# Ledger of designs, part 20: VHH binders against p91247

Target 1, 277 residues: p91247
Amino acid sequence: MAVDMIVEPKWVVQNFGNIRILDASWTFKPKADVAEYKAKYYNKFGVGMNELKNPEYLAEHINGAAHFNFDIAYYPSEDERFTLYTPEEFSSYVKRLGVFNGDHLVIYGRGKDGGMAAASRAYWTFRYYGYTTVSVLNGGIEAFKLAQGVVQSDSKAEGIRCKDAIHFPIGEVCAAKGFKKKTDCDQAFAAKGIKVGDTVVISCGIGLSASAICLAAARSGIVAKLYNGGVHELAYKAPQHLNMRVTLLLHAITVLRCTYIHFTFLYAIVIKIERIV

## First folded at step 6 (VHH)

Design b38 (framework vhh_rezetamig_d1)
Fold by ESMFold2-Fast, scan of step 6:
Formats: C-alpha cells, structure tokens, sequence
Structure b38 (fold): chain B 277 residues (1-277), chain A 128 residues (1-128)
C-alpha cells in the first residue's frame, strides 16, 4: 500500500506499534579520517552500533525507536561525507535496526525546525534504495511529546521493537479432536504477522488456551514464552526492554487474569517481540 | 516446507496478455517472511527475474519489463498471479513462481541473491 510522505504526531501516537520508528538524529562533527574509518567501521555494523552511539538518542528517543545513525548508515570517502553503501551492505545495516520489507517506516529528527533536515535525508536515502513505505514525522520528537507520545532513555531499546497485542483464538490451532496440522497452524500464525524466528509472549485469563497456542507456536518454529502471573513482574522489572504500550498491555493482561472476563478461555493475547540479537 | 505450483495457458497469441497463477502451500502469502514473484527462462538462455510482490502490495519489477508486468496477490486463495501484456515470440519461456526471504529493496538484490523456493515451472509458448 502507498503511505503518506508526512505523518502528524497524533497519527503516530494512534498507530504506535503498527509502524517501525527510526530516530535520524545526527550531531555535526568534523569529517572522519577515511582510512581510519574504513579500518574500524566500514561494513562492520555491529562494531559501529556498539562504539558510535549518539548521546542525544541515548538521552531521549521515541519509545522503541532504533537509531538510524548517519555515522554508520553512510561512510566517509575522499570527496563525500555521506557516501552510500551498496544495496546489500545497506540492507545488512537496516535489518539490524529491525527494518523489514513491508514495514511502514516513520523517520523523525529533533532540534531546529523539528529535525526535518535530518529526517528528510534519511527518508530520501530509503527511497533511493527503493523502499517506498516510508514517512517523516512532522515536527520531530518535540511535536510528538506535545501530542502525549511516550519517550524513553535506554540504549537497550535500540534494535528492539514490540508489536501490539494480537488476539489469537484457540480455534486457529485446534480442531474438534486435537491440534490442526502443522501447515494449517503455520498459516494461522503467518496470517497474523507471526513468522519463523519471531519471539512472542503468550498469556490468557485462565492459562489453558495460552498453553495450547504456545505449543503450536513452538512446533511452527516461533519462540514462544508463556507467562502465568509472571507478566506483571516482567513488565515491572524489565520495562526498559519493551516499549511503553507493550509494557502497559502486559500489565493489563496480568490484571485481567485475576478477574472473571467473558470469553477469556477462548483466546490468548500474543505480543510479538522483535529483536536484532 | 513451502511448495509453489504454476498454472495457466501454455499457449498465448502474439499481442495478447500472458496470465499465470501460483498456488502456495505449506505457508501463507500474508506472512512477512517472503517476497512472492516470477522468474522465467527462455530456451537456451539464463534465468530472468520478472518481478516480486510483498504481501502489503508493494511491487518490484524488472525495468526491462516494467511497462508490461502486473503482479497481484489473492490472500483468500493463498495465490499470486502474473499478467504480462503485449507478448511476442521473445516471451516464450519456462515460467517459475518463486519466493525469496529477506530484505529486498532494489533490482540488484533480486539479481544477486536468487530465490529460496520455486515451482517446477510451466512452459508458455507465444505463437500464432
């Protein structure tokens, strides 16, 4: 589908978790020595991501946003500050940021004029490589905060993205006399955006449907974690590893488990956690 | 695990539209894991990438074929299709449907990386 080139803060808040957010903040500095950069960082994105951290991003970024770091996404050459990698190399970097084909990317900046210059640079870079489902957040992180968006200050969020809760009925994986065939279960998970290699947290009001869905997910190659009363503790103890909306959802799911709710035994809540580790 | 199977007419007249369907089993087209696409091999020549589609509707076409190609998905039937308009004898080839995993954002990615899965192929002859 086509997406708007510019999205507004309120829209981003309302669609949070259904988009991939990138922070394009960059601080001006003298051009790096070409030979030194090439020896240490050229096409060595893991090293770059560990050593070339941006202080503004670390101090504050939109919850769950990865940093599209200009000092990593581009390399210095003799004639250019921001020399473009090959498509293969660029793909290798952005996969580490949790960017997958079909994601609606929303790029933002900060500071003067809402960081529109930096955000636009990143936008055109993705378009140059053929990525079309990309937008710029109008007004940057400042406007996002005014729209009551959630921000955080934890570098461990870099490379971590959480999806909203997925409502998963037990009937998607069970038939009258047992589990559906593996191929049918694979299709049910895929239809809801859950694929091989994904990590999911599964919970329900009484624990029974969650247990069945967890087993079916494991059979399909999905890393599934089942929490019986531990969801609240995890959200409380490790909120820095989850976006705020997912942390609040995990807390709400745990609270809901302690109260009789209509139909809670017929479905589970599945929360997809995407990590680049 | 994935299985792909082509279907459609084996003979198309010059100037008409070539239409093929790929049926996917063992996985869902709505998955975010794969691009779904078409590759062909003319007699005595190498493989040529035609185009791919992502489940979101995003399409990537070979620039040489871009003005004649349409690829679409039908998630309810777990199928995707190829339409190639204004065919000539040069379009005679074995056509394969294919799936490729990973981050594909340029034409060069498709040429260099190949495919993870493909169907058995179907011969389409363009002749009067």
Amino acid sequence: as target 1 above (277 residues)
Amino acid sequence: QLQLQESGPGLVKPSETLSLTCTVSGGSISSGSYYWGWIRQPPGKGLEWIGHIYYSGSTYYNPSLENRVTISVDTSKNQFSLKLSSVTAADTAVYYCAARSGFVITYEDMLQSGYDYRGQGTLVTVSS
Scores: ipSAE 0.000, ipTM 0.138, lowest interface PAE 12.9, mean pLDDT 72

Design b39 (framework vhh_rezetamig_d1)
Fold by ESMFold2-Fast, scan of step 6:
Structure b39 (fold): chain B 277 residues (1-277), chain A 128 residues (1-128)
Amino acid sequence: as target 1 above (277 residues)
Amino acid sequence: QLQLQESGPGLVKPSETLSLTCTVSGGSISSGSYYWGWIRQPPGKGLEWIGHIYYSGSTYYNPSLENRVTISVDTSKNQFSLKLSSVTAADTAVYYCAARSGFVITYEDLFQSGYDYRGQGTLVTVSS
């Protein structure tokens, strides 16, 4: 439903698991050459996200926050520094930030006046495109830290989240000297709702942790498929796989509905395949 | 007020291409305010989403139909069209054109969205 336009740091800390947070920090740069920007970055959001990283965001951001980067969300034109994309182009960018319809978005900034100018610009940009469940965090990251909110430096938080995915840390099946006992691994999978005979697709950013979890799953009698392309490849080479039903053929057609996948080096993404016949 | 009206043949032979046009009045396709779509209802079944197009030409198709579907837009005529190739008796349905406004960030938003506007529907029978 309706959400408050301005939310307080304590409210954000208390509702942390029920909101999507965006960092709207922007560092002043000389205006880019219009022709060079268009050739390299215009509507090429994967390239922009890889090359136009913001150093303040990378150094510190609210835990789990993706960066709504003004140097990517807008483009320079002859007349304007922050020219607006079409709605479909804007949607293509924000999908990469793990935003989906119905999320309560909370946007924050940093620095002078708690970053309220930057956060407010991002707020009105979302409202311009018709997104209504959006708020600004009063006082920015500074006020959030004073309210004992958690911050991090993990740039992988910018990744896309699969809505129906199970986040599975490698530590659930591995200890300092290798795999945990089979019975402990069996319990770890069972705790996540995965049982003997289930089919799962396992992925991570690089594939290393996913490979270990895939082997532990196979030992537990779970039919595991490893996706070696990682979720980065799905997001940037085949973004439709994250926003539509994914069809996997394993003696039957199975359809999965994934919209966003969240990255971390410490997790693999495990997707349980429900057979739809 | 925005109004949508389907037009096209009510009978199509098996293996041929079904072609329908939607004429938009009371608003401009080039305004960028809407995604323009096609949905159908076979006899005795529920509504099935076919696809949507944005005025720029960006398309979103139902994966089960995507190999047979083409949706295109003609902003000069304020119309958009559906072509469904290689039709069979299973393609017999009432076809509706529709418009959906608002923020779209997932494929599922278009697939599951309620429509702001819908045409009256046109029955297309696939038969020899």
Scores: ipSAE 0.000, ipTM 0.197, lowest interface PAE 14.0, mean pLDDT 73

Design b40 (framework vhh_rezetamig_d1)
Fold by ESMFold2-Fast, scan of step 6:
Structure b40 (fold): chain B 277 residues (1-277), chain A 128 residues (1-128)
Amino acid sequence: as target 1 above (277 residues)
Amino acid sequence: QLQLQESGPGLVKPSETLSLTCTVSGGSISSGSYYWGWIRQPPGKGLEWIGHIYYSGSTYYNPSLENRVTISVDTSKNQFSLKLSSVTAADTAVYYCAARSGFVITYEDLIQSGYDYRGQGTLVTVSS
């Protein structure tokens, strides 16, 4: 539904698990050289996010907040410091920050006046692109800490969330001498919220455990697709079957596979596909 | 404030190309504020999304129609157009041009969230 334009720190603390938070902190810098920026960073958000890190964000941010970096979200042109990307290009950037359509997005700043100037610029940018469920945190990170909000200090940005991904160990469907009985496998899938008639995507680092889980799922009447080639192949061959949440979850699954590469033989990640076209 | 108006032939012969134009007033296609789309409603059926375009020329088409559909934009005339090739009687429908200002990332989001503005519609009959 509709959301308030300005939310108070106490409200944010109370609703922390139900909102997506962005840090809009920006440090004044001389305007970047237009040609140099375009060669290195223009519409190359992965490069920008890796190389254009903000020291204030890295030192302290609200727990789980991704950085909405003005040096990435906008580009310098001859006449403008903060030139707007196309909606498709902007969407590509904020997708990497874990922003789902319909999420209640809360943007905050820091420093002078609670960072309200920076947070408000980000707010109106989202509104310009048609994102309506967005709020500004009154008083910024400083007010949030006074309200006993939790902050963190590391280089780990939680831009992508795997809330709908299901961690599924091969041991849930296999025993020492092969597959478990169908009734045991049925129970394992049901315990994870997977039912007859559901469609799932199963992926792992090298495909071995995912293949066994896919076979067990098929025996249980679950429609399962195995993707051992990764998100690129799925996005290319079936983009029309993906909603924004599923697309972001597939990117997150790829990231998780890189993080958990040491466990590649022993489990798969399963996601439910909703609203297949 | 934004108004959309369809124009084009009301009768098209089987196997020919259906061509429609949408004229936009009260706003500029070049502003980047909207995705511009086409939807249709066959007699006695629901609405079917055909495709949309962003002013940059970036297009998205219904997979069921993709091989027959071309959507293009003319920013100098503040118009966008639809071409649907190899038409049959099944393509008989009321055709609407439409605009979406929402944050659109995927095909499913576009289908589920609908359009903010729509033209009055134009009936296209495919008959010999």
Scores: ipSAE 0.011, ipTM 0.291, lowest interface PAE 9.7, mean pLDDT 73

Design b41 (framework vhh_rezetamig_d1)
Fold by ESMFold2-Fast, scan of step 6:
Structure b41 (fold): chain B 277 residues (1-277), chain A 128 residues (1-128)
Amino acid sequence: as target 1 above (277 residues)
Amino acid sequence: QLQLQESGPGLVKPSETLSLTCTVSGGSISSGSYYWGWIRQPPGKGLEWIGHIYYSGSTYYNPSLENRVTISVDTSKNQFSLKLSSVTAADTAVYYCAARSGFVITYEDLMQSGYDYRGQGTLVTVSS
C-alpha cells in the first residue's frame, strides 16, 4: 500500500501499535578513522549496536522505537562520512532493528527544526534500498510529546524480546483415549499465557510430542510452527521450516543471546514470539 | 503493466564474456519501485538466480556466480544489463530478465518469493 511521506504526531499516537518507529537522532562527531572503524565495526552490526550507543536516544526516545544509528547504518570511507553498505549488509542491520518487509516505518528526529534533516536522510536511505512504505514524523519527538505521545528512557526498546521457553508435556493436551476436549486444551494454553492469535514455535528432539501439541494449538486458534531442533539450530541451519517473520524473530533472539535449549521426545518446548513496540 | 524484453547474442565462445540487455517498458527503472534481476534455466535443469540491481546501482549476486557476474543499469535508456565472464558449456541456458517489487531483506527471502515479472527468455549457447 501507498503511505504518506509525512505523518502528523496525532496520527502516529493513534496508529502506535500498527507501525514500526525508528529514531534517526545523530550527534555530530569528528569523522572516525577509517581503518580503525573498519577493523571494529564494518559489517559487525551487533558490535556496533552494543558499543556505539547514542546518548540522546538512551536518554529519551519514542516508546518502542529502535535507533537507526548513522554511526552504524553508514561507514566512513576516505571520500565520504556516510558511505552506503550493500543491500545485503544494510538488510542485516535493519533486521536487528526489528524492521520487516511490509512494515509501515515511521522515522523521526529531534532538535533543530524537529530533526527533519536527520529523519529525511534516513527516509531517503530506505527509499534508496527499495523500501517504499516509509514516512517521516513531522516535528520529531518534540511534537510527538506535545501530542501526548509516550516516551522511554532506556535501551531495551531495541529489537525483539526473548521469551522463556515453556515446558509443555503432551499430557496437557492428550489423555488415554486421545486428545482432550477443546475447552480443556484452551485452558491448558491459557494457563501458560498463550492465547488465540499468538504465534508459537513448538519443538522437540524427535518431533512426536511436538506434533500432537501443534495440532491441539491449531485447534485452539494459536498460530503454531513445528520444528524438531533447538532454537540455535532452527535459526541457523533450517530456517526453511519457518515463515520469514518467525525466522527473523528467532535470528534477533539468538543475537540477544537467548539460552540454547535441549529436547526429548517426551516433552515439547513452546516459544512465544513477541516484538517490542 | 510492466514488460521486460531480453536481447543479446545467442552464441558465445568458451572463455569469453556473455552480454545481455533487458529493455523495460510500461514502467520506469528510476521510479524505485523494483529490483531488476536475471535468472537462467539450463536445459533439463531448474531455475537459477543470477543477481539483481536497484536503480541506484546497488547489487545482489548469487554467491556461486559473484566472481563472474556484473549487472548494470542505464536509466537514460530504461535498460539493465548482465555480463557473465569466463563462460563455459555449463553456462548454456535460457536467460530471463525479471523484476521484483518491494524491499528484499535477504537473499533467502528473494529465493522463497521469486520475481513478480519476467521476460520471455533468450537462449544463449556456449560453444566453439
Scores: ipSAE 0.000, ipTM 0.243, lowest interface PAE 12.7, mean pLDDT 73

Design b42 (framework vhh_rezetamig_d1)
Fold by ESMFold2-Fast, scan of step 6:
Structure b42 (fold): chain B 277 residues (1-277), chain A 128 residues (1-128)
Amino acid sequence: as target 1 above (277 residues)
Amino acid sequence: QLQLQESGPGLVKPSETLSLTCTVSGGSISSGSYYWGWIRQPPGKGLEWIGHIYYSGSTYYNPSLENRVTISVDTSKNQFSLKLSSVTAADTAVYYCAARSGFVITYEDLLKSGYDYRGQGTLVTVSS
């Protein structure tokens, strides 16, 4: 599928649910020591994503956007600041950002000239690796806000939602140090269209937040099935090992062309299914 | 209509290098639209992924074969090639060249999503 190289803010607002957005913001700093970087961060993307957070991204980013961090996506070598990983290593990183084959990627920057230099560098990096359905957001986050696009301020990217998937924050069923009262949890589920007798599959990348939501659902009389692991990870690595219920879940995600870019520390995906076989 | 065709010797002696070429027609390798790969099927066994290459020369290989495999691309001839060194009888198989569009994430992704195009396959026997 051909996509425009440059897309306008109004187009992005109109197509928000059908695109994957990456924030390519990068703050200049002196080149890292090669030996120190290699020991601590080289090909250790989980460590990099935890420790090399970008303050501008954390303060403000387009709703649902993951951060394509130059200090992680590239590594410093003796001769270059932005040395390219192998395709396998690069794909390992961008998979952590929730990038799937076939997604229309829209990359943006911020600041001077709408961040077009940073966004364009990220664009050509994806093209180098063979990803063709990628665009740059003209004018960056500043232009997006003028077009009435939604931004957020936090350390967690929220993924796009599918028709059959319910984005369920753990905070809707947990207060500090424990579960909310049963009546509050009952109301939270009901507000999402989940009723007593419904069957739901609950998943998150780590399983911790999903476990809590599953327990709250069980207390509310909802038949909850916990999937221990990330659905997107399972879709890419081991679809052949799934039972019929998880196969149905993967099919639904494929049909809807939905992906989730949750760092799942505080959030879970809840799928209401009509039948379990 | 993209088409792939394997060519090379059908018989290779033990310890020698197996060399196969894939000729691409109906499309250009230099277009950057595809990853170009090799897979094989030994008699009575399942498919085994060997490796793939992007037209820029970027490769990755099956770790079990990595030390013996080289895949290269020749955009001027619209061909890509496989060299497998130090062959033994265990390397006897039908070899296929293949193409996949889009971003390649994993070996499982390649196998389960399938190939967009495959050649007809060529039998290579390793025997004295």
Scores: ipSAE 0.000, ipTM 0.177, lowest interface PAE 14.0, mean pLDDT 72

Design b43 (framework vhh_rezetamig_d1)
Fold by ESMFold2-Fast, scan of step 6:
Structure b43 (fold): chain B 277 residues (1-277), chain A 128 residues (1-128)
Amino acid sequence: as target 1 above (277 residues)
Amino acid sequence: QLQLQESGPGLVKPSETLSLTCTVSGGSISSGSYYWGWIRQPPGKGLEWIGHIYYSGSTYYNPSLENRVTISVDTSKNQFSLKLSSVTAADTAVYYCAARSGFVITYEDLLESGYDYRGQGTLVTVSS
């Protein structure tokens, strides 16, 4: 898949649900001590992501953007500030950012000249490692905000997204004395575009509503998978029943955090798995 | 011919750290020809990948286990090891060490191609 090297802010707003966005902001600081860095952070990406947070990213980033942190993606050596990891190590880091083969990756920066220097460095780093479906957002976060793109502030690497999820209240399948009749449940699923033979993944904040909806779906002949653990646990334990696209979707939902699900509301998120013909 | 042999305790108490070692014979870890991994099979469940290591120290962990797993390599002893912290009854399984040959271009290559060699497995029971 061929992609433009440079994409415009309006294009990014229009294609927001179809791209993976990385914030390449880097705050200038003196070069780290090589020995100290290697002891604490070299090839220890979980530690780095927890401890080496970028204040500009935390204060404001494009909704859903993970931080491609130069203090983690590269390591300091005696001879230079931004030394490249092996392909295996680099891949390990960027998979933690939710970047997988086939994603159209869009990288942006901020500040002077729209952060084009930082974004371009990240672009060429991905190209160096053989990743070809990558673009730079022209003008950075500043231009994106002028195009009325959504930005957020938080300590999470990922923002908020539930675009392809169906909110399914437990009241659609349960009444005061238990489950509704099968025919009523069948109608409720059909009203949401879910039919016999479909495969769905069901999740909620604590699993209670999702468990009941999953049972009702199974009774209706719908292949229902209950998400009550991590995305990677579900994908690992039953990879043969989930294609990679569904695994990535579940990963994105888990990492992005849907703020519309609260413990005071009994909702489940239902993801319909479509067969690619 | 490459051979892998697991060793470690058959019984671990809940909340303790499970520690297993794999001894490699018929080949050298430092040759760079293999990625060295751990997989397990809980009773009645499918095979679950834990993680693997390259002799350089590069590690890849199953993200569902990442916070509890450490894999390390000792090239001088031709061994690699697994530590799994804070164990519960759910960690009861047959544990296998494994080796995969070939150059890895992407993380997906590691997940999809499986392993070429496995040890015979060792049962670890987590109970009081």
Scores: ipSAE 0.000, ipTM 0.103, lowest interface PAE 16.1, mean pLDDT 72

Design b44 (framework vhh_rezetamig_d1)
Fold by ESMFold2-Fast, scan of step 6:
Structure b44 (fold): chain B 277 residues (1-277), chain A 128 residues (1-128)
Amino acid sequence: as target 1 above (277 residues)
Amino acid sequence: QLQLQESGPGLVKPSETLSLTCTVSGGSISSGSYYWGWIRQPPGKGLEWIGHIYYSGSTYYNPSLENRVTISVDTSKNQFSLKLSSVTAADTAVYYCAARSGFVITYEDLLQEGYDYRGQGTLVTVSS
């Protein structure tokens, strides 16, 4: 489905649970020394996210928004301030921000002109990398607050714990002529720490590879639920047919953006439920 | 549904440029939903990713082929093309055009899961 390039604050408030929000605020600084940046931060996104925190974002952001930090998403080169990473490197960064393939991404800024310059730069960056379901929030955080949107919460994630997302290629369960033998599939799941009676949520960008892996998991006696769209879609369509643990995990993914969940079009992501409280 | 079809010469002489075109039907290249790519399979070997392009013109090439490869799009014809220069016998392979939904893909992932859609493949033989 096509999305509008510009969305209004009222629309964002009304659709809050069904979108991923990124704060594109950037604080002007002199261009970093290229050699120093390369040594410390180039393609080292964990280090950058830990050390290059933005004070404006930390002080106030839309509830649930991750920071798309220009000092991390781009690198300085001899000729320009905002040099683009490869798609693989960019993906490594945005996965850390909880950006899921196929989700409606809404980007906002703050300050002069509602931060439209910064938000628009981030928008075109995502479009450049092929992300099509992306919008800019008109008027930024200021307009969002005027529309009674919720900003910055000190609330902590509660109730659910999940295991690190397991990258599960379709080739682990399929060969040129269809599914591998059940014993081979059983071993593939066991090698990833998944056993009979476990509950897993399986997802990929389109759902095709995830559907095959889900079927292979069911054949192996694993309680597998397919996630082929937004968490809200599955929760709304069949809440009574999902066990309570899967429903709570899906809700936590939507609301809390569990740090262990990474979605990709090339791999199905398998999430094992360890604990629900 | 999306369909891809390769076209181009089945025989290329050593040192010449291989040119292949992929025609897309059932979807628009300019929709921005896909990366459009080329992969090949030499006889008796596994799949090798050549490169891909986004409709904006952004290109990503296999580093081992980068200096010989050009991928381009023609949104008016709903086609994208591969040029591989200075070919040798080692470039003999079945060539596939392909499409992958998503904004980022890795070389390793492409070798394992592949593209969401691909053409039937066309054999290109490099011989004098």
Scores: ipSAE 0.000, ipTM 0.235, lowest interface PAE 13.7, mean pLDDT 73

Design b45 (framework vhh_rezetamig_d1)
Fold by ESMFold2-Fast, scan of step 6:
Structure b45 (fold): chain B 277 residues (1-277), chain A 128 residues (1-128)
Amino acid sequence: as target 1 above (277 residues)
Amino acid sequence: QLQLQESGPGLVKPSETLSLTCTVSGGSISSGSYYWGWIRQPPGKGLEWIGHIYYSGSTYYNPSLENRVTISVDTSKNQFSLKLSSVTAADTAVYYCAARSGFVITYEDLLQAGYDYRGQGTLVTVSS
């Protein structure tokens, strides 16, 4: 149940679909004007995430990693560059990064000394707020690439997370050459508590990741229904907070709630339908 | 050992404001280690989360109750309080104060994950 404080690149590659990864890279720039920052960005995380994008993260980050941006996660005060928000404000920010209670969170950095200073700062910040299932990736993105880890560019890596749903990365059922073997897919579903005969609803906004996961689930004998719309459209219309209720009419059962989502091609939300007796 | 104790009237008239106080002993609210909450259980029904507060004064309320609920903290007395306005017979319940440590990611996690500490509960009847 406990997690190691430091995890190795090979372990991260092997466990990629079962962890939430955050990029803690920070690029030095002059300290922002306190009054100007407070007016534009203080506790306005949606605005910060749109406007304060990090060039190094955008150019290259671990596949699926969201950016734990120091210019957003902390605020400048008169005496300090990195002043801590209240726990509720911090929680509001990290929900937007797809971090939920119980996730095994892996934080990495880049550059000098593998970015261990930045990654460690983020690690202790999470621990300060009471998050215990958190690790630092030893050696950062550079060591991860040497271990054959996959990296990408652009901001679409932020992902979609739902509080009452299973976060299911496409990498759990697909590899570089297509679908994984049925036995590997069977194990991936079983590891998430999904078994033959279960009914699931799969959503990813535009249906790309969800379509592949739905096909793999069907091959494994899981009754999978694809939801192609709504999640991305709702996130576009209400990007800060989204309560989405999904009801599977074929079973006349269960309403599940999802909050704080971001669009991505990297994974889908899998909702296991359970009968209320 | 942290201990929580509810206090307040056992009978409240319809349309009045219900006021309950929770006294914390064996620990300090100002330590910042806990979220302090109120939950209730109407007769024959399940638990309903009312809201919670952090020592800084930041509050989170059940949306169905937020127009009637105020939770406040008094760190000097090591107490936190609930005010529920415009009560009706539907507000009759056993009211519990509670404490939850750890990372707050979702509001419903405080209800579903369970509380680390909980008071013994106090029955509040709304009746003329």
Scores: ipSAE 0.000, ipTM 0.206, lowest interface PAE 13.3, mean pLDDT 73

Design b46 (framework vhh_rezetamig_d1)
Fold by ESMFold2-Fast, scan of step 6:
Structure b46 (fold): chain B 277 residues (1-277), chain A 128 residues (1-128)
Amino acid sequence: as target 1 above (277 residues)
Amino acid sequence: QLQLQESGPGLVKPSETLSLTCTVSGGSISSGSYYWGWIRQPPGKGLEWIGHIYYSGSTYYNPSLENRVTISVDTSKNQFSLKLSSVTAADTAVYYCAARSGFVITYEDLLQSGFDYRGQGTLVTVSS
């Protein structure tokens, strides 16, 4: 089960959703002080990901791509800028980027020569740790845009937090004799900031309220994924790639140790998918 | 191609430490291509994973055994070893050394995935 080492932009566009994409952009800066870095960031990936932002990645990256940040993936030692972590530590970092065993991983860079130097370093780092289903995107983000690939900015997609969950009562879309009129349901979703074309994950303890809200959302043109009481999920109206994205979202919620929300027959939790990396 | 060979005592007394060594040929432990591990099969039962080690020293142990297990690597001899302390009759099994290729990002991946190569196995009996 070999994959090509180098994949072309058109292939990536055509297989978007069946691959995991990482942005390996890195901006040159002076080597960090070893003692300061070790105290603040060494093996503390949550802190690093929160504080060591890359401005180029934040301004523009391939839609859905996570940032494989060299200032986090490696640590400075006395004689070396990019010292390798242990396999366990490295796996802890890349799991936070949504990389799991079996994914076809595509790494890209940007800038001079399509960022091939940075992308290739990341490629060989994954191969060093035994990851075999990894490719480099030929020509980087620039070539991807020329092939009509979709890019995004993190200024519009903030991190996922428990407080971003929307409490959605079934009474917003149902009346005593069935579903409310489509116009009333459309208004209920709009009042919560959900519109046509949005993707949401809907959850409740037994799926009863979630199932009804999911159906109402589909009628309003909203892409909805049903999550019912575990890792188990049902896809009502969503392409295959959203199943992988939903899994990453559920993992992120678990890692963040979200406060338990009481599920009732009268409401569901709706999570709008704005950022899932 | 890649070959693994177990060696060590076939008889261990209860409460003592079981010690086995695996010699690797046809490949190098320090190449970083594999996780190197131990699995066992008690008489009449299925395979049980004991643990794996990466050449850097990172170890992954079966939680049911981790308080008794130590796996170590000797890159100069191209060998890796198992020590299992405080043995009882329940530790009687055929012990295999094994190699697994591939990306491992969770402990659960090692529990479920098995191995690509294994030795011929060595019977270890725990009795007085």
Scores: ipSAE 0.000, ipTM 0.236, lowest interface PAE 12.9, mean pLDDT 73

